# VHH binders against Chlorophyllide a oxygenase, chloroplastic (CAO): the designs that were tried, part 4

Target 1, 101 residues: Chlorophyllide a oxygenase, chloroplastic (CAO), of Arabidopsis thaliana (Mouse-ear cress) (q9mba1r221to321)
Amino acid sequence: WYPVAFTADLKHDTMVPIECFEQPWVIFRGEDGKPGCVRNTCAHRACPLDLGTVNEGRIQCPYHGWEYSTDGECKKMPSTKLLKVKIKSLPCLEQEGMIWI

## First folded at step 1 (VHH)

Design u06 (framework vhh_surovatamig_d1)
Fold by ESMFold2-Fast, scan of step 1:
Structure u06 (fold): chain B 101 residues (1-101), chain A 121 residues (1-121)
Amino acid sequence: as target 1 above (101 residues)
Amino acid sequence: EVQLVESGGGLVQPGGSLRLSCAASGFTFSDYAMSWVRQAPGKGLEWVATIYQDGSETDYVDSVKGRFTISRDNAKKSLYLQMNSLRAEDTAVYYCAADYLWSGEDYFDYRGQGTLVTVSS
């Protein structure tokens, strides 16, 4: 487990991009308030997700409006037929004032 | 050369309305879905609305549903965003973008300079 952010810095609508295991990731909170860590790349076009927004526990790709939950599942695909799409996610733990992956 | 030019932004009070326009050139406008994307000060880019090639389908981010209307005029190669019941949280630079969902091209390469909308009293 690696500490990657302070819990106080991750609010309901913020995201924290990190580089770990030689790959880009982004940390954000789900609707249940728990942190999640997903690949910082939208499945469509590889757009960085940290350029987008977090709303109601989902991270939204600015390019297409595709929305992902903390487990990496795509929950909304505006202007595209909804498909079963999932981006990679990492186990995420919140303890001792820190977020760990 | 693909070119997108946004206009229509300005300062309005909460509850007001604005109509944004985007003039497109350098590509076959009617072959592309078109989107509006915004960026609030200090925040990330947020997709706002999309309209399909023939105008048959539209989609919106939940926070603007019922308040914003996206439309297009393929003969004039123009995209519009009618914004009603504006709120302080709508304050952002608004960008017009050609949405190359089927081609694999970079969306951001076709984003224009943007037009600033400030909702403040």
Scores: ipSAE 0.005, ipTM 0.251, lowest interface PAE 10.8, mean pLDDT 79

Design u07 (framework vhh_surovatamig_d1)
Fold by ESMFold2-Fast, scan of step 1:
Structure u07 (fold): chain B 101 residues (1-101), chain A 121 residues (1-121)
Amino acid sequence: as target 1 above (101 residues)
Amino acid sequence: EVQLVESGGGLVQPGGSLRLSCAASGFTFSTYWMSWVRQAPGKGLEWVATIDQDGSEKDYVDSVKGRFTISRDNAKKSLYLQMNSLRAEDTAVYYCARVYEYDSGTYMDVRGQGTLVTVSS
């Protein structure tokens, strides 16, 4: 486990971009209030997710509206049929005033 | 007109391999993300793999990770799916899909007739 952010910096509607394991990640809270860490890149156009929004515990790609949960699963994709798409995610732990991955 | 033509499917035994191809025309292939999706008998469409414009970024559904490899050849306007260690559950019609933008939305455009992969003893 490595500390990557302060709990006080992560509100219900904010996101914290970090670079870890030589790749960009973004931390945000699910609707249950627990932190999640997903790759800071939308699966389709490599769009940075930290430029988007967090709504109802999902991070939304600012360019196309794809929505991801804290485990990296795509929950909304504007197509004729919703396909199961998943981006990389890391285990997250909130402990002692810090977010750990 | 956008055309996507899948090929390479067939009957294969469990543990076998197949390489699927998709020939694209009617659009600038090299500027689009491309995906493979599949549909098993009686089931809905399932996303399998996606590749970016240059082949530097790839993603896979967990069930095929480590067994399937997506690749592309922009000069030939072709998309490929190398399938190794095939399982009975991989039996499906496989479709090539163009990922495109329209009116601020993103869509997977499945146009071809697909190619049938049957994994059976």
Scores: ipSAE 0.000, ipTM 0.118, lowest interface PAE 11.8, mean pLDDT 75

Design u08 (framework vhh_surovatamig_d1)
Fold by ESMFold2-Fast, scan of step 1:
Structure u08 (fold): chain B 101 residues (1-101), chain A 120 residues (1-120)
Amino acid sequence: as target 1 above (101 residues)
Amino acid sequence: EVQLVESGGGLVQPGGSLRLSCAASGFTFSSYDMSWVRQAPGKGLEWVATIKYDGSEKDYVDSVKGRFTISRDNAKKSLYLQMNSLRAEDTAVYYCAKDYPWGEYSFDYRGQGTLVTVSS
């Protein structure tokens, strides 16, 4: 497990982009308040997710409004029928004021 | 290569209307979906609306649905956003974006974008 962000920097509607394992990732909180870490890339046209928003535990792609949960599952696709699309995610742990992956 | 030039922004009072335009060049406009995205002061980019390459499908973020209308003119290589019932929270720099299948975000930030300020 590696520390990647401070707990205080991750509020219910914010996100923290990081570079880890030579890939871009973004950390945000799910509906349960727990942090999650997903590839910083929307499956639809590879738009960076950290340019978007977090609302009600989902990160929304700024480009087409595709929404992802903390496990990387696409939960909403405006203008497209929901397909089972999943982006990579990493296990995430919150301890002692830090977020770990 | 790709050039997108936005215009039509300005100062408007709440409840007012504006029409944004985007002139595209350097690519086959009629072959690509096009989008509007915005950035409010101190915030990240937010997707606003998308129109399919042939104009057959349109989608909007919930906060603008029923107030904004996206359209395109493939012969003129132009994208439009009609904004009605504007609110203070619509204040942002608005950018048009080329949506292409290679998975890249391809719009230019060099003096492109049009500022919309909604205040009394």
Scores: ipSAE 0.000, ipTM 0.168, lowest interface PAE 12.2, mean pLDDT 77

Design u09 (framework vhh_surovatamig_d1)
Fold by ESMFold2-Fast, scan of step 1:
Structure u09 (fold): chain B 101 residues (1-101), chain A 119 residues (1-119)
Amino acid sequence: as target 1 above (101 residues)
Amino acid sequence: EVQLVESGGGLVQPGGSLRLSCAASGFTFSEYWMSWVRQAPGKGLEWVATISSDGSEKDYVDSVKGRFTISRDNAKKSLYLQMNSLRAEDTAVYYCARYGDYSLEFDYRGQGTLVTVSS
C-alpha cells in the first residue's frame, strides 16, 4: 500500500490524477463516499477521464458522457446489456488522512 | 447487406430547424443501439447522440443537449434526429451509425447528409 493523495484533496465532486505502475490512474469518490482508483482512460476512445467530471459517484468521460463506477464498471454503454464493460481498477483504502492504493 | 441511408439535410439559417432520417435495412434494427455522428469541414468525426435498442435510453454531446432530440421507430426501421436552434457550428455531414454486437465501436455508417447552417 502506498499513499497517493490526501483525503482533503478528494471531495465528493473532485478527482485526483496520479501515475503508478507506469500507467495513468484517477481517484474519485463513489456515491457511498468511499474512494476508488480507475485507469485514467475511457474504454470507447481512450479519452482521459480526469478531463471529465464526477457525477453521482461516477466519473464521466468528457467527450461521450460515458460513466464509470469506482470499481471500473461502465454504467452507460451503447452495446447490449448482456456484456459488461470494465476498465482496470486498483484496491483503494482511506486511512489516517490519506488515500492508499 | 447492411445499409443505412440518411436524408433530411439542407441549408438552414441560424435558429432554424431540420429533421434528419435514417432508413436501415439488412439487419434486425430493433436489436441495435444507434447513434448520430457528424463531421464538420476539415475536422474529424464527432459523436452527437445515442439511443438504446428499445428507445428507453438517450444521450447527447453537451453542445447539442436541449436542442437536438434522437428518436427511433423500430416498426419502420428508422432513426431520427430533430435539430432545433441550429448554429453555424452545427454545419457538418451527419451520419447514421450502428454499434457492433457487444461493442462500444461503430461497425456500419451511412453515406451521410449535409447540414449547412448559414445566413
Scores: ipSAE 0.006, ipTM 0.147, lowest interface PAE 9.8, mean pLDDT 78

Design u10 (framework vhh_surovatamig_d1)
Fold by ESMFold2-Fast, scan of step 1:
Structure u10 (fold): chain B 101 residues (1-101), chain A 121 residues (1-121)
Amino acid sequence: as target 1 above (101 residues)
Amino acid sequence: EVQLVESGGGLVQPGGSLRLSCAASGFTFSSYGMSWVRQAPGKGLEWVATIWQDGSEKDYVDSVKGRFTISRDNAKKSLYLQMNSLRAEDTAVYYCATEGYYSDFEDYDYRGQGTLVTVSS
């Protein structure tokens, strides 16, 4: 496990981009309030997710509106036919004022 | 258990054509967008083409536009790549993949074992 963010910096409907394992990731909270860590890249044409928003526990791509849950599953594709798509996610733990992956 | 089995690769001269096939099983094929990705010797994975779950939209990397055509048959659970006007630079192992699966998504084994395409005179 690696500490990557402070608990206080990850508020509901916000996100924290990080660089880990030489790859870009983004951390956000799900509907249950628990943190999740997903690849900072939308599956649809590799758009960066950290330029988007977090709403109702999902991170939304800024260019096409694709939404992902904390486990990396694509849950909504407003501008496209529905596809079952998943982006990489990492185990995430919140403990001792820090978020760990 | 998701299985993707590619076929149709081989040795071809520059300017030639090949048609790759991918047989899918273990998941609801008609619910997924599908992609072809390739890996040239000593290089990383490169996305080549994507087709939406119903075949209505297709996208290609610029270097293959006008030469390659992606298609699918949901009843047969098969994905295809028609490759025309092949170039030495197209030499690679070609993989069938669920849309969004690349080397950066290695925790998901939704990529087949690949089929080798060699373009050489």
Scores: ipSAE 0.005, ipTM 0.150, lowest interface PAE 10.9, mean pLDDT 76

Design u11 (framework vhh_surovatamig_d1)
Fold by ESMFold2-Fast, scan of step 1:
Structure u11 (fold): chain B 101 residues (1-101), chain A 120 residues (1-120)
Amino acid sequence: as target 1 above (101 residues)
Amino acid sequence: EVQLVESGGGLVQPGGSLRLSCAASGFTFDSYWMSWVRQAPGKGLEWVATIKQDGSDTDYVDSVKGRFTISRDNAKKSLYLQMNSLRAEDTAVYYCARHEYLGDYYFDYRGQGTLVTVSS
């Protein structure tokens, strides 16, 4: 477990980009309020997710509007297109004022 | 031009059956994985079932396993969904969808849909 962010910096509608294990990740809160950590890139590798937004516990890609849950599953495409894809995620722990992965 | 045209929807009682059809044109149908997706009133799109190009592999959302069967006839360029033991929660517009690339669940085309209403 590595400490990567303060709990106070992670609001319900915000995200915190980090670099860990020589890879980019982004941390955000799910609908249950618990932190999740996913690879900081869309499935097509075209854009980083930390340039997007968090809405209803999902992180949204800024270019196409794809939404990912905290476990890395793509849950929504705001178009007639349906997507079933998963990006890498890491387990997260929130304890003693810190987020750990 | 790519076209997908669904048919076979209608009003049925709970426990009833329907068979949906999708007529494909404008592309090499037997080269694509195909899916059925649905949208209940006021809800988002939900994937229902997928079939491989030659019919040798199928997959279903858990809520329809054992009740729905996806099939295809490549000679007729048609996709089918046999729906048995229908429930009120199956009420939705059902769309025929073409996979953009082999083995992924990205859809680049869908038809206009056919409405299935399950009501007593």
Scores: ipSAE 0.000, ipTM 0.115, lowest interface PAE 11.8, mean pLDDT 76

Design u12 (framework vhh_surovatamig_d1)
Fold by ESMFold2-Fast, scan of step 1:
Structure u12 (fold): chain B 101 residues (1-101), chain A 122 residues (1-122)
Amino acid sequence: as target 1 above (101 residues)
Amino acid sequence: EVQLVESGGGLVQPGGSLRLSCAASGFTFSSYWMSWVRQAPGKGLEWVATIKSDGSYTDYVDSVKGRFTISRDNAKKSLYLQMNSLRAEDTAVYYCAKTEYIYETSGDFDYRGQGTLVTVSS
């Protein structure tokens, strides 16, 4: 487990981008308040998710509105095509004032 | 309970316009994405348009881009669809939808309304 952010910096509607394992990731809270860590790249056109918003426990791509849960599952795809999409996620733990992956 | 009440449908000639409304209750409207979906006679459900919870992002099925505009008023808990340059193929029952998934498939929408019929005929 590596410490990547302070718990105080991660509010219900904020996100923290990090670089880890030579890849970009973003940390945000699910609706249950628990932190999650997903690849900082929307599956639709590879848009960075950290430029978007966190709404009701989901991170939303700013360009096409795709929404992801903390496990990386795409929950909303404002698209005419039926697609099932999941981006990579890492195990995430909140302990001792820090967020760990 | 989630309640959605659609209105504004009717008979219109090709090239005409209609404005659909949806009154929402039973959930925190301002926190959810909303969509319009339609079902033409003898066909399945088709997603038409989507709007983000704060109104900052919208998306449309290709066949209605440039003709339809989705909007919302979170203070009034209302969703709208302005339909211009209507075509015969737009004839359908239109439903206001709250959904966890936004696709062109039945079962992916959480709609509770009766829908509003739009008939485009000459």
Scores: ipSAE 0.006, ipTM 0.144, lowest interface PAE 11.8, mean pLDDT 77

Design u13 (framework vhh_surovatamig_d1)
Fold by ESMFold2-Fast, scan of step 1:
Structure u13 (fold): chain B 101 residues (1-101), chain A 122 residues (1-122)
Amino acid sequence: as target 1 above (101 residues)
Amino acid sequence: EVQLVESGGGLVQPGGSLRLSCAASGFTFSDYSMSWVRQAPGKGLEWVATIKQGGSEKDYVDSVKGRFTISRDNAKKSLYLQMNSLRAEDTAVYYCARDFWSGYEYDAFDIRGQGTLVTVSS
């Protein structure tokens, strides 16, 4: 487990981009308020998710509107058929005023 | 087995045009959405445009909207990018990419070729 952000810096509907394990990641809060860490790239377009928004516990790709939960699962696609798509995610803990992955 | 071979890059002046091509082999081309992604000198990969299997649904990054046109020919197993009104900021190696999923984990777009270099300068 590595500390990657202060609890106070990860506010509701915000995100914190980080680089860890030689890859870009982004941290945001789910609907339950718990932090999650996902690959900083949208599956549909490989565009960075940190350019998007967090709304109702999901991170949304800025260029197509695909939405991901904190476990990396794609929960909404503005397309006719929702494919079961998942981007990489890392386990997160929130302890001692910090977010750990 | 899966191969994607890009061509059409070169040196062009600002305001000029280029047409990039990608020849696909080793898979059923018409079953996949295809994308163009680019990498500018010293920067990471940036998605540019996507076209779905049928060729009617297209999307672009904001900086190229109205200037670039993605198209495909499923019979010829080819992907194209028509680039108009080129800017210095479009200078990059352009890669043809097949959408790829590795089960539980997203993997990057399947980029197999050497790419094609586009240099926009006077």
Scores: ipSAE 0.000, ipTM 0.151, lowest interface PAE 12.3, mean pLDDT 76

Design u14 (framework vhh_surovatamig_d1)
Fold by ESMFold2-Fast, scan of step 1:
Structure u14 (fold): chain B 101 residues (1-101), chain A 120 residues (1-120)
Amino acid sequence: as target 1 above (101 residues)
Amino acid sequence: EVQLVESGGGLVQPGGSLRLSCAASGFTFSRYWMSWVRQAPGKGLEWVATISQDGSETDYVDSVKGRFTISRDNAKKSLYLQMNSLRAEDTAVYYCAADEPYYDSGLDYRGQGTLVTVSS
């Protein structure tokens, strides 16, 4: 486990981009308030997700509106009904004022 | 490592047929939704068809409905696209894609593609 952010820096509607294993990741809170860590890349167009927003515990790509949960599963695709996609996620723990992955 | 290898592309006359294949390795194929996506010359990526883990659900972009059929063989770890009544606008590089790992514009999580040219 590595500490990657302070608990106080991660609010309900914010996100924290980090680099881990020489790859970009972004940390945000799910609807349950628990932190999650996903690849900082939308599956559809490789768009950085940290340029988007957090909406009801999901991170939303600004360019096409796809939404991802904290486990990396795509939960909303405005223009596609039956396409399932998932981006990589890392285990995430909030403990002792820090967020760990 | 995840590998997806497409094959079956080629030159075909308008109205003709082709069958594309994708051989998957490095992951549990039967647990993943699979898709075909394409990129026409000078255009972006376009989703074409999707199939569920067990093949019970399929969906297609409107322009190919009734002409293309997606299928899979989980025992052989293979995905297929049967393309009938081909049109010039179907000319593209066709890629096999899995829902995990994610697929992106770098092709890290997609195959190399197979070229389909529809021309007289």
Scores: ipSAE 0.000, ipTM 0.127, lowest interface PAE 12.5, mean pLDDT 75

Design v01 (framework vhh_brivekimig_d4)
Fold by ESMFold2-Fast, scan of step 1:
Structure v01 (fold): chain B 101 residues (1-101), chain A 121 residues (1-121)
Amino acid sequence: as target 1 above (101 residues)
Amino acid sequence: EVQLVESGGGVVQPGGSLRLSCAASGFTFSSYAMSWVRQAPGKGPEWVSSISGSGGSTLYADSVKGRFTISRDNSKNTLYLQMNSLRPEDTALYYCAKDLWGDYYESFDYSSQGTLVTVSS
């Protein structure tokens, strides 16, 4: 596990982009308030997710509205009929004061 | 309803060639990027190649660069994958995917049955 952010920096509607394992990732909170870490790249058009928004525990791609949960599962796809898409995610742990991956 | 139908797979010897096709319907084909994704027996899905809606931009996985060529004919609503210099490790079920670009997903469900490519040695 690596410490990557302070809990105080990760609010219910914010996101924290990080670079870890030589790849871009973004940290945000799910609807249960727990942090998650997903690849900072939308499967739809490879858009960076950290340019988007967090709404009700899902990170939303800024260009076409694809929404991802903290485990990387795509929960909303306005422009496609694919049933399930999951982007890469990392295990994420919140210990008092810090976020770890 | 979005429908994608892959074809063109078959059995070929190492060094051979195949051309895959994906017939698309139910959406404005030229407005969407298209990708080829493959799944080898016992393995997860592997992104192969992507092409922009206009055909002006393409991406390839390192494993297929120089051997495979992605193309599209927007007048026919058809996506193609020309596969040359085939290797046993190219053996997989090949799927086309709407509105996906690059190797930025861990998994997805296919909307079609795919087309089987077997490269036997």
Scores: ipSAE 0.000, ipTM 0.224, lowest interface PAE 10.9, mean pLDDT 80

Design v02 (framework vhh_brivekimig_d4)
Fold by ESMFold2-Fast, scan of step 1:
Order: structure tokens, then sequence, then C-alpha cells
Structure v02 (fold): chain B 101 residues (1-101), chain A 121 residues (1-121)
């Protein structure tokens, strides 16, 4: 486990981009307030998610509005029917005032 | 351009003390948490300590808790690590890192050179 951010710095509507395991990832909070870590890449045309927003526990792609939960599951696809799409996620825990992956 | 320049390393006997400094430039220093990470010869990087942007919150690895103290001076854009009761196992290259962007180990945002700390008899 690597500590990647103070818990106080990860608010309900913020995100922390990181590079780990030679891949880009982004950390944000779900609706339950728990942190999650997902690949920093939207499944639709590989757009970076850290350029987007966090709203109601989901990270939203900046270009087409696709939304992902903390486990990497796509929960909303504006302008198309919902398909089963999932981006990679890493185990993430919050302990001793820090977020770890 | 973000720059982090570490200094203060050296050779010290077991039980000795050293103070490391990290001079930051190219960004609003007080807006970012900062960390110290070390890498011993032949081993992977190990997180040592972190401090919040305001300096109000600090965290330490169990291996250094009670011996090391992290601090910062936001008016000088400088991060410090006070190392006391040094042990041979503390021998490593020490790096400072900015919160928010992390390399494959999870910590290196424009931390380049590092500073060598050698604890030997």
Amino acid sequence: as target 1 above (101 residues)
Amino acid sequence: EVQLVESGGGVVQPGGSLRLSCAASGFTFSSYGMSWVRQAPGKGPEWVSSISGSGGDTLYADSVKGRFTISRDNSKNTLYLQMNSLRPEDTALYYCAREGYYDSSGYFDYSSQGTLVTVSS
C-alpha cells in the first residue's frame, strides 16, 4: 500500500490524479464517502477523467458525460443506451488520515 | 516549471541526527501537501512521512515514528525532515515529493536528484 493523499484533501467533489504501476489513475469519493481509484481514462475515446468533474459520488468524463463509480463501473452514458462497461479499478483504503492504494 | 531541490544529506554515526531540506519553486507551495520518500540500495521506494499544505497534519511510517519530524515553512517554500536516533537501516536516498501527482511508486512529482543519507559506524 502506498499513501497518496491526506483524507482532508480529498473532498466530496475533488479528485487526485496519480500515476502508479506505469498507468494513470484518479482517486475520488463515492456517494458513500469512501475513496476509490480508477484508471484515468474514459472507455469512450480514452479521454482523461481527471479533466472532468466529480458529482454525487461519480466521476464524469469531460467530453461526453460518461459517469463512473469508484469500482470503475459505467453508470451513465448520455446519448446512448446503457451498456455494461467497466474501467480498471484498484483496491483503495482510508486509514490514519491518509488514502492508500 | 515545478522544481524540488533536496539538501542536507551526509554520513552520520548510529544514534546521530541530520536535517534534510527541500526547496520548492514553480508552484503555490502552501496549496500542496508534501512527502518524504526514501530508497535504500537494492530496494524499492518506501514512504517516510507526509505533511498537509497548511502544516496542520502530519503522518509517519511506523519505522520512523518518534524519531523523525516533518515540518514546512511556507514563507520560504521549504520542506524539512529532522532525523534523530538514526540507524544503519535508515541509509537511503531521500526524496521530497509534491501531493497530487505520483510516479509508479506513488510519490515522485518532479523530485529528481534526492539526497544521500548514510548511517555507518
Scores: ipSAE 0.000, ipTM 0.138, lowest interface PAE 16.0, mean pLDDT 75

Design v03 (framework vhh_brivekimig_d4)
Fold by ESMFold2-Fast, scan of step 1:
Structure v03 (fold): chain B 101 residues (1-101), chain A 121 residues (1-121)
Amino acid sequence: as target 1 above (101 residues)
Amino acid sequence: EVQLVESGGGVVQPGGSLRLSCAASGFTFSDYAMSWVRQAPGKGPEWVSSISYSGGSTLYADSVKGRFTISRDNSKNTLYLQMNSLRPEDTALYYCARDEWLGYSDAFDISSQGTLVTVSS
């Protein structure tokens, strides 16, 4: 487990991009308020997710509007019937004022 | 005029293999990322795989990862999909698509016909 962010910096509808294990990741809160960590890359054309937004517990790709839950599952594709895609996610723990992965 | 023509589909038994081809014309093939998209009977479109303009990077849907391989030959303006360990749920019309990154909307130029893959005993 490694500390990667302060709890106070991960507010509702906020995201924190990190580099870990030589890969880009982004941390955000799900609808239950718990932190999640997903690959900082949209499955559609590898767009960075940290340039987007977090709305109602999902991170949204800035260019195409694809939305991902904290487990990496794609939950919404605007103007397209949902394609079954999932991006990598890591276990995430919030303790003692820090977010750990 | 952008034109994409798929071929290589057919009927195979579960566990079999097929190689799909997509012949591209009307644009500079080596400048575009390319994708395979499929539509199974009674289902919506499903993205299958994508390959970068140079062939140096590939992406796969979890449902096909480890079984399918996307590749391209820029000298022949041709995209390929090698499908191994085929399953009945892979039965679909397969379309190739030119992946056009517009920065604000999804854009794929796809063939009107596709190529039919049927996996049955």
Scores: ipSAE 0.000, ipTM 0.099, lowest interface PAE 14.5, mean pLDDT 76

Design v04 (framework vhh_brivekimig_d4)
Fold by ESMFold2-Fast, scan of step 1:
Structure v04 (fold): chain B 101 residues (1-101), chain A 119 residues (1-119)
Amino acid sequence: as target 1 above (101 residues)
Amino acid sequence: EVQLVESGGGVVQPGGSLRLSCAASGFTFSSYWMSWVRQAPGKGPEWVSSISGSGGSTLYADSVKGRFTISRDNSKNTLYLQMNSLRPEDTALYYCARDYGYSEYLDYSSQGTLVTVSS
């Protein structure tokens, strides 16, 4: 477990990009309010997800609106491109004012 | 030999319904996500819907959500798309695809089935 963000920095509509294990990740809150950590790349064209928005507990790609839940599953694909519908995610926990992965 | 064979298309009036089928062979069907993709005349392809191998998760394009239902029968190696409240904008050649990667768009789907919504 590594501390990667402050609890106070992660609100319902915000996201925190981090680098861990030499890979880009982004942290955001699911609809249940719990933090999740997913690869900071949209499967469609490897767009950084941290340039997008958080909508109803899902992180949305800024280019074509692809949405991912906190477990990395793609929940919405309005684009014409098909791909595996899950990006990698890491377990997260929230404790002592910090978010850990 | 991996094959996907689409069927069930036809001519239907606006507001009508059609059910498309995709018969899969040559691979372990239940182990793969499956998708429907369409291509309207003179336009690029558009992803429509996907379903997980177990059928426990489904995804829909905004343009079809609430009107189309994707389903599968793993005992028959068959994928379905139930299309309700059809609109002229749904007119397209519909393809079944094995959804396993970014570069594998329209994987193993070569035939398609034509849906024409016209009055």
Scores: ipSAE 0.000, ipTM 0.125, lowest interface PAE 14.1, mean pLDDT 74

Design v05 (framework vhh_brivekimig_d4)
Fold by ESMFold2-Fast, scan of step 1:
Structure v05 (fold): chain B 101 residues (1-101), chain A 119 residues (1-119)
Amino acid sequence: as target 1 above (101 residues)
Amino acid sequence: EVQLVESGGGVVQPGGSLRLSCAASGFTFSDYYMSWVRQAPGKGPEWVSSISSSGGSTLYADSVKGRFTISRDNSKNTLYLQMNSLRPEDTALYYCARWDYDSGYMDVSSQGTLVTVSS
């Protein structure tokens, strides 16, 4: 486990981009308030997710509104044929004022 | 009518290679982002790779990065997936998908092509 952010920097509507394992990731809170870590890239257009928003515990791609939960599952695909898509996620825990991955 | 027809699947040993093709018709192929998605037995679909309309930008799932290469030939209306260093966990039905980045519409092929990696 490696510390990557302070808990105070990760509010319910914010996100923290990081680089880990030579890849871009973004950290945000789910609707249960627990942190999650997903690839910082939308599957639809390769758009960085940290340019989007966090709404109701989901990170939303700024281009077409695709939404991802903390486990990397795509939960909303506006105007698309339904298909369960998943981006990679890392185990993430919150302990002693820090977020760890 | 939009049609996407996959081919190139088969049975291969671990470490082997296969090249998948997707023949597109019924739309202007060069206007769309294209993707490969796969579905392993008993599992949900997993996104594998995407390519921009010009072919100038590509994206890969971490599980296939460095082993798979997505490409396209707009003059032939064909999408490709070159799969190298295949592993048993790559066993799946592979589907071609069209992405309309203007509307956000995604159209996934119904048939797919089966890739089986076994000893």
Scores: ipSAE 0.000, ipTM 0.136, lowest interface PAE 15.1, mean pLDDT 76

